# Miniprotein binders against q8pzi1: the designs that were tried, part 10

Target 1, 353 residues: q8pzi1
Amino acid sequence: MNLLKTQLKGDRVLAGKEAVAELYKTGYFGRPKDDGLELSLVEAAYLQSRGKLDIELEGKLLGFRAFFEQASLRQQNFELKYIVYKDLKERGYYVQPSAADFRVYPRGSHPGKSAAKIFVHVLSERQPLSVKLLQESVASAENVHKQFILAVVDEESDLTFYEIKSASPKGEMPEPFPAVKADATFLEDRVIAWDAEASGALYSRGFYGKMLDPERLQLSLVESLYLFSRGVIVVRDRKGKIFSFDEFVEKASEIEGSFLRKYSAYKALRDSGHVVKTGFKFGTHFRVYRKVESIEKIPHSEYLVNVIPEDYEFRLPVMSGAVRLANSVRKRMLFAVEKGEEVEYLDIGRVKM
Below, E stands for the ipSAE of ESMFold2; O stands for the ipSAE of OpenDDE; V2 stands for 0.75 times the mean of E and O plus 0.25 times the DockQ between their complexes.

## First folded at step 2 (miniprotein)

Design s4
Fold by ESMFold2-Fast, scan of step 2:
Structure s4 (fold): chain B 353 residues (1-353), chain A 99 residues (1-99)
Amino acid sequence: as target 1 above (353 residues)
Amino acid sequence: SPEEALELILKAEKLAYEGDPEKVKELAEKAQKLIEEGNPELARVLAFAVSELAYLGDPEAIEKLKELAQKLEKAGSPELAKRLELAIEYLKEAEKKLE
């Protein structure tokens, strides 16, 4: 093949009319413009690496290194985008530049045959990722019925792909709590319920807490506030004074960091029909069950949940670790984004392209 | 509904590859009609497709994308309006570098 002559201008590489036939109509590289073809920097670098074109800048022929260095100056994160682009091309995908970094066509299809299935956003493992911007990007992709995928490039240039989607998990528990009443006491860092019949019902039918003995139930602070706020338990201090909601929150917040944020997610999950238990053994806030029928036959939980504020910035190694842990125990990783009295969920999972 | 959305995305992506300003105008007019007829889902699909054409550096698309962003905002789709505004910004920077 004869090499196509092209010109580097701004953040584009411009080719003549022969490139339309040789690159666009055969491989869907670039976009036709005027009497020629306009290539993105990643497309041009890929094609140059395969010996398909020459690139000039102001009359000077650029080798691969010189072009790569120029492209890096002209486009933010060019090197990361090139790594991802090359990987996807070598897997046999048709890939087009987009506002989301890349759009990717389904296997066995191309731009002229079907719509792109996937939006890919490229970032370094060292980049912070705003949850707010992530939610906006996911919503944008879902609005046009495409998958949103993060392509994370680590320090050794290895790629990991994550699918991120919004979630509205729904449990199958018929009632959030049994219709009982119990008196309870707030001790140093826990709540004890004293009524034997109510304690038994909360434990065996509601799947709350842990029995200390046949007549006493130990409840976590989030379980206690949930039941207290719904009139199921009355919580007293050691001197017999009944807590107000605000007094309970104040005391619990002194004991547990981010108690209110954690409680908002606990409340939302219970209200949506789930059984919710501590995720401590998995390094998360909660483990969540869609349905539990009997205390003697507790199934494996479906979700691990971490609660984060709406202004949270993900550190990607932390996100990666949480997703890997959930996958290793055959659970899905949910991040519950706390927005005052509302909670929204992001379902993050590793995918193979 | 999903089949119609897929066909519109395919047509818009084809137009983005062809870089045809007249077809951008046709998509903008169709998106306007769908918004006016109360089909916001289809209007969102077309608006996104036009934003992809803007990303490809077509200067004639900028004015049409601004119109679509304003219409989407008024129709209650601020997320797509913001995305179109971002695409317009990228096009302006691309044109500036070509000089």
Scores: ipSAE 0.000, ipTM 0.361, lowest interface PAE 11.3, mean pLDDT 80

Design s5
Fold by ESMFold2-Fast, scan of step 2:
Structure s5 (fold): chain B 353 residues (1-353), chain A 115 residues (1-115)
Amino acid sequence: as target 1 above (353 residues)
Amino acid sequence: SPEEALKLIEKAYQLALEARKLGDPEKVKELAEKAQKLIEEAKKTGNPELARLLAYAVESLAFLALRLGDPEAIEKLKELAQKLEKAIKELGSPELARLLKYAIKELELAAEELK
């Protein structure tokens, strides 16, 4: 194939009629427009780098470097988008420009065979990522039944791809707590339940807390508030006064950072049929089980959960670290976004393209 | 004239840029209304160059509709694309009609994906 003559116009590169046959019908580059072909800047740069076309601007031929500099002035994040586009093309994907940076066809498919199934959003590892904007982007992709993939470009121009999904995890526990009642005391920085039979049931059937000895159960503060709010335990201070919900939250918040936010997520997970335990061992807020049948035979947890506020901004190295840790222990990484009374989940995993 | 065609290319480019910057579904409706008025003008004048630019604008709005995931916006854009295709056919340009088929196909696939 000989070099095609093209012209840079705005944020597009325009090619003649022959380019439709040589680029679009063979590789689905660009879009037919008028009697020619319209190429995006990243498509044109890729094809120029492979010796497939010449690009002119106002009658002057542009070399690769000159065109790349022009493209960088005409499109925000052009350099990052080019790196990602080139990588995906070299992996054999069909890729088209979109409002979400790129839409990508799954392996073994192309534009003539089916709709694109993947939206790719490109960013630098140094850019902060707003959780609010991320949730909006994920929802937009899911509304059109496409996967949302984040392509992160690091300082060495290496790429890491993350699939991000909304999640509505549902556990398989038949009841959130056993039908028992127990007196408990908020003692210094912990809650202790005193009734041996009820404590035994909470531990062995509900998978709450940790037995301090055979007759007494130590509960975390989020576990305690959950059970207290359902009337399963009555929590008293040292003088025998029963806590109100607000009094408990106030005292717990003095001891534990982001207590109420963590409680919202804990409550949502328990209400949806999960067993929820501390994730401290894994550097997360919680580890979550879909089903536990016996305290003697506890399976591996399915999810690690970090609770974040609605206005959270990811630092990508922190996000990457959390996902890598979850993968190393064969678990999924969930971020629980706290929105006052409601909690929404993002499931973030590293993927190989 | 060729000078008029060049001027219309600049207008289509500006509409496409507006569409690409949008994050607001209400703004899509405003741009769709402008496109519809231009389609009616193209029918009255018999100008095929204006039809080409409207096809470009509709394609740009289709990409925005995909990002927004709004079935109403997709249907609105599909209706506009069909009106433009009819206008182009009446102007006697089978090549432009085929080009617009790509925009219509993209909107159809987007509508199907939402189901």
Scores: ipSAE 0.000, ipTM 0.135, lowest interface PAE 22.5, mean pLDDT 77

Design u1b
Fold by ESMFold2-Fast, scan of step 2:
Structure u1b (fold): chain B 353 residues (1-353), chain A 118 residues (1-118)
Amino acid sequence: as target 1 above (353 residues)
Amino acid sequence: SPELALIIKWLKRLVEFLKLEAEKLKETGDPEKAKELAKEIKELALAVEYLKLEAERLGSPELAKKIDELEQLVEKLAQKIEELKKEGDREEAERLLEEVQKLAREVDKLLDEIRKLE
C-alpha cells in the first residue's frame, strides 16, 4: 500500500516526512513544515481524488465525499477554488495556494526553477467585486511584477479567466481642439454650433460631433462642455443668454445620467491626446482612438471605455459582457474609475490559460 | 458555433440578474435598484450588439431576423425601466415592474429560439 496517511486539522491537511519526498519534491504540492508537509484543502482533495493519500479526522478515515463536505465547512468558497485548482492542474500548471487564492507558475516552469508569475483570484459569477479592492489587488501584483488573473466560475461550473491591469493610455493627437471659435445653442438635449467654417474645422480636424448639414454641427453634451470650458464655443440658451459652467452642468445633468462623471473621463482622454467618440447607444460610454488623421480614413478604435465611480461594485456578468464585446471587435476594454478630478484606468481582457 | 453559445449564455446571465433586481425592487421600493436595472439593460443591449456581429460573420438570414426581434425587445425593456425610474406612484410602479418582468421572460424565450439555430 503506497497511500500516504494524513490528518485533517483546521483548514489544513498534515502529512509526515514521507510526503515531502513523494509530493513536494516531485510535484511541489504543499508547504514543508516541522519535518512534515502541510497541504491546503484543495491540494488534499485533488491528491485524494487521484488515490495518492488517505485523510483522517480524529482517528476516522474520510472518503472523498466526507472530506469534500468537511473542507466546504472549513474554507469559504472551497468548491469554487477546487474547480479552479483542478482545472489549472489538469492543464499542467504548478499551483501554490496563497492569501489571494493561488500563485501560478508559467507553463514549462516550477517553484524550483523560477518565481510564480501569476496571482489568481477565484470568484463566483454571482459575487460582487469592489473596484477599490480590485485596484488594490492589481497594484499589489504589479508592484511585484506579477500578472493578476480573475477566475470566474459560473452556475454550470464553466470557468473564464480575465487579466486585469492598470493602464495609462496616451494618444498621439497634437492638439485636442482646432484654433476656432463658434457660437452655439443648447436645444432640447443637444448643442448645435452654427458657424459653417468653425463647425467644419471642429468636425474634420477635431473629430467632434456630427454634421447635421454643411453649416450645422451637432455636439454631444460632454463634447460641448469640453469645448465651452476652453473658449472654443460660446453656448447660449434659446433666449440668447450665455451659459455659465455651473448652469450648463446643471442642465446637462438633468438630461444625461452621470454627466459629470462621464465628462471627467472624456476630458482626461482628450487631454491625453485621444479622439473620443460616444460609444454604442446602450453600451460603452466611449470609443477611443489613439490617432485620427482624416475624417475620410477613421481607423478602428483602440479602446471601448465604460466610466464607473470609485465606490463601484462589479457584477461579474456585466463585466464579462463588456469584455466579450470589446474582444469580439478586437478592441481593449477600459474601465475609467472616476475619483473627482482624477481618472484611473483598469484594462480588463479575457485570457486563455 | 461555440462562440454563439457563449454569447447566449452571457445574455441569459444578464437576464437572470435583471429578474432578481426587479424582484428586489418590487419588495423594497428602493430607487437605487431601479438605477441598477437600467445599468443591466444597457449591458444587455451591448451583448445584443455582439450577437449582431457574430450573425454577420456567420451569414445566416434566419439568425439575423431573430436578433432584430431581440433588439426590439431590449429597446422596449430599456424604455420601461426609464419610465419606472421616473414613476412616483407606487401602484403604477408595480404595474411597470410586471411589464419589465414580462419583457425579460420574452427575451429569455427568444434567446432559447436563437440557441436552436446554432
Scores: ipSAE 0.000, ipTM 0.282, lowest interface PAE 12.3, mean pLDDT 81

Design u1c (at its last look DockQ between E and O 0.03; V2 from the best seeds 0.00; counts 0 for: pae E 17.1 > 1.5, pTM O .648 < .8, off the site)
Fold by ESMFold2-Fast, scan of step 2:
Structure u1c (fold): chain B 353 residues (1-353), chain A 118 residues (1-118)
Amino acid sequence: as target 1 above (353 residues)
Amino acid sequence: SPELALLIKFLKKAVEYLKRQAEKLKETGDPEKAKELAREIKWLARSVELLKYDAEKLGSPELAKKIDELEQLVEKLAQKIEELKKEGDREEAERLLEEVQKLAREVDKLLDEIRKLE
């Protein structure tokens, strides 16, 4: 039993005609080119580790260590890509190299039977990940109806897989909200609404704020600006002077970091028919409900939401923590990306391959 | 820093999760829970390194001192969890689990102190 002889050339490993029959037609390794087979560096390393081929560089036979060192010099993040490739192959997947690092076929399928359904991008847990580049990658995958998965490699070479998809959440709460008008006062870091009937309606039917007592409703600053902008409440200072929209924003921004960014996301979610609860009960900016019928029977929230700027760079431990937090309370984690007047959403979840 | 505040919130939730898994391990004796604790503590340790880096950019000596205390405490917790993972004696495993629970409470308290200084 002789091993197939191959040659390292650039960022590829080239094999002869016999490799097409032995590796491509049986296992879908590589790409037929001319009369031979072109293997990626990760495919060649995997096959070499399994005793399927020998690799030469300019007439010199390379052992696994020597080839791995050469591959590392020829491809950025080769070590991380090899770890991910080997893991997916050992799980029984058919995997092809791509511009997104890998394309993966669904379990029980192969290149001859169906199209690849998964794009996998490989990165180190220590690498920052631009939200802008992430959104572009997700959009590219979704445009061709494929899943986008991040394969994150930690310092011990352990793998965690995350599915990232765009989201356009739509709630089922009825519009319009009942016509009410309430006087409210801006106090320290919150707003108090004084009218008992309006406060009751805002709380029990709109699911805004928290009742301070049977006649008074406590509203967060984000809730207050939303209701004020809709003409539902009139907000005064302690001396009775009415706030303008800009005056409210200025004062609220002195109290809360990133107030306008959070407000944009809150408004977008409410306008799309959701009940949105503020405060850091679960360590996120918002918890979001698709439908709430009664204050007595509030379901589990569907989403936890963190609001981030469009120039945000994910630190992977922070992303991992957010996903783990959502999973611990059986919710989905959304990142609301603020782009001026527009808000876009990324849904991030841990997946089992 | 909004990012620093968010990271501290995630760390607190991770510690709450770790405490719940430790309680389940105490109740059920399920060895898979020890592996989950080991996985969780690795993330917590790396997140504390990131917290330390972010805090150094703010130039607060008191915050830096508290984060150094957090790093040492998390390292001690990681050592106890690794011992627990390898322990075959029931009585000793129960003792180690009690130490893990105590250290997790100390981490939670220190995170509250760090949050007040942020």
Scores: ipSAE 0.000, ipTM 0.353, lowest interface PAE 12.0, mean pLDDT 82
Fold by OpenDDE base, look of step 4:
Structure u1c (fold): chain B 353 residues (1-353), chain A 118 residues (1-118)
Amino acid sequence: as target 1 above (353 residues)
Amino acid sequence: SPELALLIKFLKKAVEYLKRQAEKLKETGDPEKAKELAREIKWLARSVELLKYDAEKLGSPELAKKIDELEQLVEKLAQKIEELKKEGDREEAERLLEEVQKLAREVDKLLDEIRKLE
C-alpha cells in the first residue's frame, strides 16, 4: 500500500488531494482545506502508527518517535490527547479533533450521518481543573445538546472517563419545616432546642437534628440558622441573650469554616424540597434525600453533596475519590458551586466509553 | 482566620474518627471497618484539599506548607488503607493506626499555629 506523503507544518499535518479520498471520505480523518487534507497532530500520529502516512518536516522523513517528539513540542498535552484519541478509536468511535479536544460520534455513526453527541476534554490527573471553566464547558455542551465527558489520564496512562452534567435537584417534601416554634440555646458547636413538642415535630416531621433525649433536639449550625432565619427557633446564647442573625453567623463561622458557603447549599437544598443530613460518614458535606416519609424509614440518600466555591480548582484524584465513593454506595456525587446566595450543581459520574 | 481554624477542627474530628475506626479495625479485623476507613480517609483528603484552598487564599506561606505536609500524610494513609483493604493484615492495621496517630499530631500542630495567627 502506498503511504500518503504528508508534511508537518506548524501544529498540523498537510496531505494531498489523494488523502481526501483515502482518509476523509472513508475514515473521516482530518479536514478538507484547499485541494488537500489538514490533519491534526493526533490524527497524524494515529495514522502513522497504522502505517498510512509518511510525514516530512523540512524535507526530512520523520519516524513515529521523531514525529511524536515534534508534535509534543508543538501542542500542549499532545501525548495525553493522543492516548485518549487512540483509545476512543480502538473502542470503535469516530472522533474529530475540536476546540474541546474531541467530538465523538456514537458507535455506528459518523460525520455526515449524525451530529457528534459527545465532547471529550482531556486532562492529566496532575492538572488542576477550574470549576468555572468546567461549568462553562458543560453549559456550552448542553446548549448544543451534547454530553460533556472529561477524559482523565493518570501517571500510568490509564484512562478514566467522567460525564459532567448540570443538575437542578428537586425534592418532594411538602414543607421544609413544621409550623412550630421553639427556644434554643447556642452551646459550643451546636444548638439545643428545649421545647418537647416542637423538638419532636422538627425531628419526626422536618427530619432536623438528632434527639438528645425524648424532649430535647440537637441541631447542627446550618440547621439552626435555617430554622432561625424562618422564625421556627429563637437562638439564645448561654446567658439568655437572643442572637442577631449576624451574631449567629459570626459565631458559627468561628466554629465552622466556610459556614456561609455550607449554609447556602443547605438552604438551597431545603428550599428545593429536600431532606438534608450530614454526609460525614460518606466523606461529604451532605447526604440528600428527595423524600423522607418517616424517621423510622429513611430511604437511601440519592445524592452526596460537596460544597465548593465558585473559584474552586479540582484536584482530579480528590474528585475521582469522591465520585468513586458516591458510586460505591449507589449515590450520585453533586458538587454545589456557591455563587453568593445562589447555588449551581454539577453532577459528576464515572462512565464507561 | 476563624474559617481556617474551624476547617482544622473538622479535620481534627475526622482524624479522631479515623483513629477510632482504625482502633476498631485493629481489634476486630472486620473488612467492613476497612471499607469505613477508606471512606473516612477520602473525606479527610477532601477536607485537607479545601483547607489548602482556603489557606492559599489567606496568603500564609507557612500555613500552606503545613497543609501540604498534611496532604502528603493523608495521601500516604489513603494508600495504606487501600493496601489494607486488599491484604487485611493485622500488622498493617497497626501501622495504619500509627500513621493516623501521626496525622492527628500534625493536625494538632496545625491548629496551634492557626491559633497563633489569630
Scores: ipSAE 0.000, ipTM 0.160, lowest interface PAE 14.1, mean pLDDT 83
Fold by ESMFold2, look of step 4:
Parts: C-alpha cells; structure tokens; sequence
Structure u1c (fold): chain B 353 residues (1-353), chain A 118 residues (1-118)
C-alpha cells in the first residue's frame, strides 16, 4: 500500500488534496482546507493505527509510538481523548473533534446527512470537575439543542459515559401545606409541634415530619423553618419566646451544617409541588416525591438530591457512586446548585453509547 | 453481572481515595481531612448496600456471605473514622489513623475476593 504522506505541525496533522477524497469524503475525517486536509491529533493517530497514512515531523517518519509521544506533548489529555475517540469510532459513530472535545452524530448518520446531536467531553477519573464550568458547558449544549455527555476514563482505561442535563423538577402536590396552625417548640436540636389535630394534618396530608406519638409531631429543622416562614407554625424557645426568622436560622445553623443552603433547596422543591424527606439512608440530603396521596401507601420517591455550592468541585469517583446508588434504587440523581436564593438543578445519569 | 462489576470497580477506587486522604491527614493533622474521611465512608457504606441488593438478585449464597463480611468491615471502619473525628490528642489520633488504614486495606482485599467470585 502507498500510504498518504502527512506532516505534523503544531497540534494538527496536514495532508494533501488527495486526502480529501480518500479520508474526508469516504469517512468524514478532518476538515478540508484550501490546500488539503487538516486532521486533529486523535484522528491522525487513529488513521495511522489502521495503516491509512504516514506521519512525518521535520522530514523524519514517526512510528506510532513516536507520534503518540509527540501528540501527548502537544495536547492536554491526548491519550484520554484518543481512547474515547477510538471507542466511539469502533461503536460505529461518526465523530468530529472540536474545541469541546467531540461532536458526535446519531447512529446511522454522518455530517452529510444530519447535524451532530451529541457533545462529548473527556475527563480522567482523577481530575476534578468544576460545577460552574459544567453548568456552562451543559447550558451551551442545550442552547443549540444538543445532548451533553461526559466520558470518564479510569486508571485501567475503561470508559463510563454520563448524560448531564439541566432539570426543572415539578411536583404534583395540590398545595405545599395544609390549612392549619400549630405551636411548636425548638428543643435542644429539634422541633416538636404539640397540637394533635394540626400535627396529624401536617403529617398525613402534608407529609411533614414523623409522629412522635398519636398527638405530637417531630419536624426537621428545614421543615420547621419552611412551615414557620409560611405562618403554619409558631416556633418558641424552651422559655416560650417566639423565634424570629433570623434567630431560627442562627440556632439551626449551629446544629446542622450547611443549613441555609439545604433550606434553599428544600424550599424550592416544596414550592414547586414536591414532598421532600431526608435522604440520609441513601447518603444524600433529600429524597423527593412528585406526589404522595396517602401516608398508608407511600410510593417510591423519584429523585435523590444533594445540595452543592456554585463553586463545588466534583471528585468523579464520588459523583459516580452517587449516580450508581440512585440508579440501583430506581431513582434519578439531581444536584441542586445554590446560586444566592435561587437553585438550579443538574440531572446526572449513566448512559450507554 | 455488568452492574455489579462496575460497582466493585468504583468501590475499589473509592477505597484508594480514602487511603490517600487518610495519609494526608496523618501528614498534616488537618481536621477538615477527618470530615472528608467521614463523607467518603458514608458513600462507601451506601454503595455496599447496593452490592448487597444486586448480589441477592443473583442468588449466589457465597457472594452474599462475602458482601455481608464487607458490610461488617465497612461498619468497623466507619466507627473508627468517627472516633478519629472526635479525637483531640495527636498521638491517639495517629493510632486511630493506623487502624483506619489497616481496615481500608482489608476492605480492598475483600473487594478483590468479591470481584473474583462474581
């Protein structure tokens, strides 16, 4: 075989005009230019590995190892990107390298037939993932109606793919709380509502708290502040003095870490029609129900929710564990990102390519 | 099953991360590292519940027994991390850290045994 001769220059591999017909028109490799075909480093490595071209640097022929080493020096995460590129190509996808790592076409399609519908970003499992940058990347993809996928490469070069989407969860509860009023006391580290009828209604119709006995209701701190802020309960200290909103927040924050952040998400979820309960047994802040009709037959919750600050950085093994946990119990994993008084959601799930 | 194999793989990575954080805590004495260890062990414990559920669906008594042993080890590790988080004495904290690292290595070995059994 008389292979196409190409030149490594900077972070590109340059081929002559004949490569347009042989590589671009047959397989959509590279980007046609006025005087030939421009290949990305991963495309060139892939084609070299399949015996389709030779690569020279300053007049010297580079073998596969030598080219790989040069490419690694010229592009951050080159080997990871190559692993993902090769895998996607071997699964039958047309893949176009870009600044956002890869644009990927639907199965059975290619650049001449349809637009790319998938953006793939490549990371090592060891690399932190900024939530702020992730939100920006997802928003950019969604602005042009593209799916955003994170490809994670582990230490053994195995691949896991995650779909990441913005979410706006909406519940179906008719109202956030029953029309009742109750007195409650903030004891040492929890709140108890004393009125038997109101407590029963909050529990059986609003699905708040846990009945301590047939007459008394134990409320979590976020539940208490939510109901207090809406005038549903009056919260007193152990001497009978009524709390202000700020006094409640101050005391609750001394007891529960990240209290105000958790409350912001709790309030947003309740206000949007959900039932919200502790997710402690799942290692998350909340488990969330779209609708609960009766206390005697509680459905499975749809979401697990963790609340994170805007400057959060994921550790990918931890993110992966949370997503796997949610999937194995048939729930979706949402990350509620606190932005001042607003909350934005990321839905992270594993996908098969 | 493929799901079980993936969970085991990521559990091993989580244990490796926990061991690295324990080493950093031993080097620095930073209380925030103890809180990080506590967060990691909670994730590990929940992930073991997932393994247990998946193993029960496979109907393998030998696998289920090994996963129960794993659950017991992870509970012991979690207890030691909680003791470490509360410990103010530097030399006692270092002793507890050694126990944490030993238990983490035992968890890692048991995960290898479980991976081979599946």
Amino acid sequence: as target 1 above (353 residues)
Amino acid sequence: SPELALLIKFLKKAVEYLKRQAEKLKETGDPEKAKELAREIKWLARSVELLKYDAEKLGSPELAKKIDELEQLVEKLAQKIEELKKEGDREEAERLLEEVQKLAREVDKLLDEIRKLE
Scores: ipSAE 0.000, ipTM 0.168, lowest interface PAE 17.1, mean pLDDT 84
ESMFold2 (binder alone), look of step 4: mean pLDDT 80; pTM 0.799

Design u1d
Fold by ESMFold2-Fast, scan of step 2:
Structure u1d (fold): chain B 353 residues (1-353), chain A 118 residues (1-118)
Amino acid sequence: as target 1 above (353 residues)
Amino acid sequence: SPELAIEIKYLKRLVEMLKLEAEKLKETGDPEKAKELAKLIKELAYAVEWLKREAERLGSPELAKKIDELEQLVEKLAQKIEELKKEGDREEAERLLEEVQKLAREVDKLLDEIRKLE
């Protein structure tokens, strides 16, 4: 058992020429530099724990605990990064430490065979996660054709991995019905459409609302504004006055919170060819269908959607809960990020590494 | 409020998943699977914190009281699941799982009471 002698310097562990043959060429640990090998702190800790090297600081040999404490002083979130690094190594992955935490090679591959395909970002479960920063990280990974994975470490050092990707969902529903002026009334917290023929068409072909009886259709406020803005319905108050767009928005906003944000997402999904219904039974804003052929044969929805503002910060247990619920009913979890006039989507799913 | 109604429905779904996972764990006898129950309870606790803040915004003392009761039940659930994670005896684990299932049913009933107050 000839252990490699290494030296802790700054945020790196330096090894001689022999380490290139023993660690880099065999296991792709570290980076060759100046005829020696430069190891990251997480790599050095892992290799020390495996009995592969000794680490010295200013001539003094460091045991595992002493080195771990030194590494923690020299690198932010070292403990969390070590937990994730060790887990991925024990699963058989080749892992390259980087400024973005880790680059990971696909299962069954290594640095000599292909490029890294996965970026892993490490977070504590207690750390809030900005949607803006998350979108930037996802975009950075996607721009270089890599998968973005979030590794969340809880208080018990258990790991959960999430794949996060941008989404541009496209449905297959035909264009909205030709413009028609079906009469409707705004009543308390909903809109009722009175014309039997128009109500039947909206329900059976457009999959809007819910029939109160064979001649009358109940529409949600987001459905009503969408149809009103398209000229499909005319919405009046109880005294017969026609609402303007702004008057409808004002009244609806008094009744339900975040109405405009939800409306923006509803409109974007409908405009992209989806059937959109309430997600209430799943604890989300919407459930979304790519294609519905008939009211009698409604399939399972493909997506659950929660609408969030662009300045939203995830509490990771809440994000985890939403993803778990979607998975339990075999749907994808989408977060619709409202950015003024446009909506962007994040598809978040739990993955097994 | 619509946001409160959605959050209550979300919590009811989490509780239903907790009941199903507890039943699976009882059938398989695998204490390591108790980690899934612990994660569900953390998710439930964070959602309850949100409910508490929303109740304060709405200014309902009756709602706030029921949410405080919910917080206490979720804390009891968390304690039982932590005991379950440390329990190596299968018969004792089954007993703890039955207590978890009973507490989960109490949470579900309390959520229905909270729903009636909105």
Scores: ipSAE 0.017, ipTM 0.594, lowest interface PAE 7.3, mean pLDDT 85

Design u1e
Fold by ESMFold2-Fast, scan of step 2:
Structure u1e (fold): chain B 353 residues (1-353), chain A 118 residues (1-118)
Amino acid sequence: as target 1 above (353 residues)
Amino acid sequence: SPELAEVIKLLKLAVEWLKKDAEKLKETGDPEKAKELAREIKDLALAVEFLKAEAEKLGSPELAKKIDELEQLVEKLAQKIEELKKEGDREEAERLLEEVQKLAREVDKLLDEIRKLE
């Protein structure tokens, strides 16, 4: 048992020349600098807990509790970061502190053998998470070809890990619209198409709406605007007046919350070759299918989609619930982030480390 | 509040997911499903805590009463799930499913109260 003498200075712990051989070359702790070794506060706490270090502050020896308290004053969220660091170390990972909290090396690798492949960001479950900051963090990780993981610490110090990645879903449907024209009427909260042949084609070939009977197709408001904007249907009010695009949007927005935001996402998904089903079966805005060959053999949807504004803030239990719902029905959860006329996607899944 | 709407969505989704897993536990008798339910009910308890904080901004005594009732149901379910973790029992899983269905109804009532306060 070799107990190295170290000094707490600012947000780091400084060790002498011997620590390079005993900690860095053997376990990749810290970073060599000049003729010594600089340890992060979480590394020093972990090593102290294992009997590898004596830590002094201004000539006074600090026990584990005293050092932990000092570290908590010197680094925001130190206790959460320590919990995550210790967990990852006990799972056998090599872990390095970074501006993104931690860089983690894949199993069977270390800093001397390959590059880190995982960025881990640490959060309390009670901490709100801005979608804007999340997208920026995910983009930063992806720009350097690394996986981005959130480590969420609950009040019992239990950990849940989530992989978050940007998504550009591509469908395989050969054409977005059947070659038909249909007359339709806007009712209180939906649109009905009356032409039996066109309704049948929209339903069986385009996978739009729900057949009420063999001759009548019920369309959701977002489906209707999409088909109307492409000249596939003509929508009239109950007095026979044809809607303009703006008139339809105005009326639909009075009936359906966040109508334009949902429409933007619906349009983007359809335009990218997906079949998109509306309705509140799972409390999500959409169910999304990459390819549907026939109405008689509809597969399970690949994605559940929730549409959120760019200024949205996740509550972590909400995110957890949505991800677990998707997992329970063997689907992936996408959050479609509306940015004016553009839509970006976040794919969130629970991962085991 | 946008946050209130999202917490309500979470409560509905969490309850439906809890109901589905309770039905599966009843069908299979798998004790490992009780561990998943224990995690789910803890998430639900946290969502109820966030709901209480948001609801204080609305100042409704009826809403406060409904949230307190929901909190009590969640705590009762948490205790039943802990019992199931020790010994898998289909009859206890049936009773858990009944309590989850009761929770689902209370969440729907809570949503109606919140909508009325617009």
Scores: ipSAE 0.005, ipTM 0.296, lowest interface PAE 10.7, mean pLDDT 79

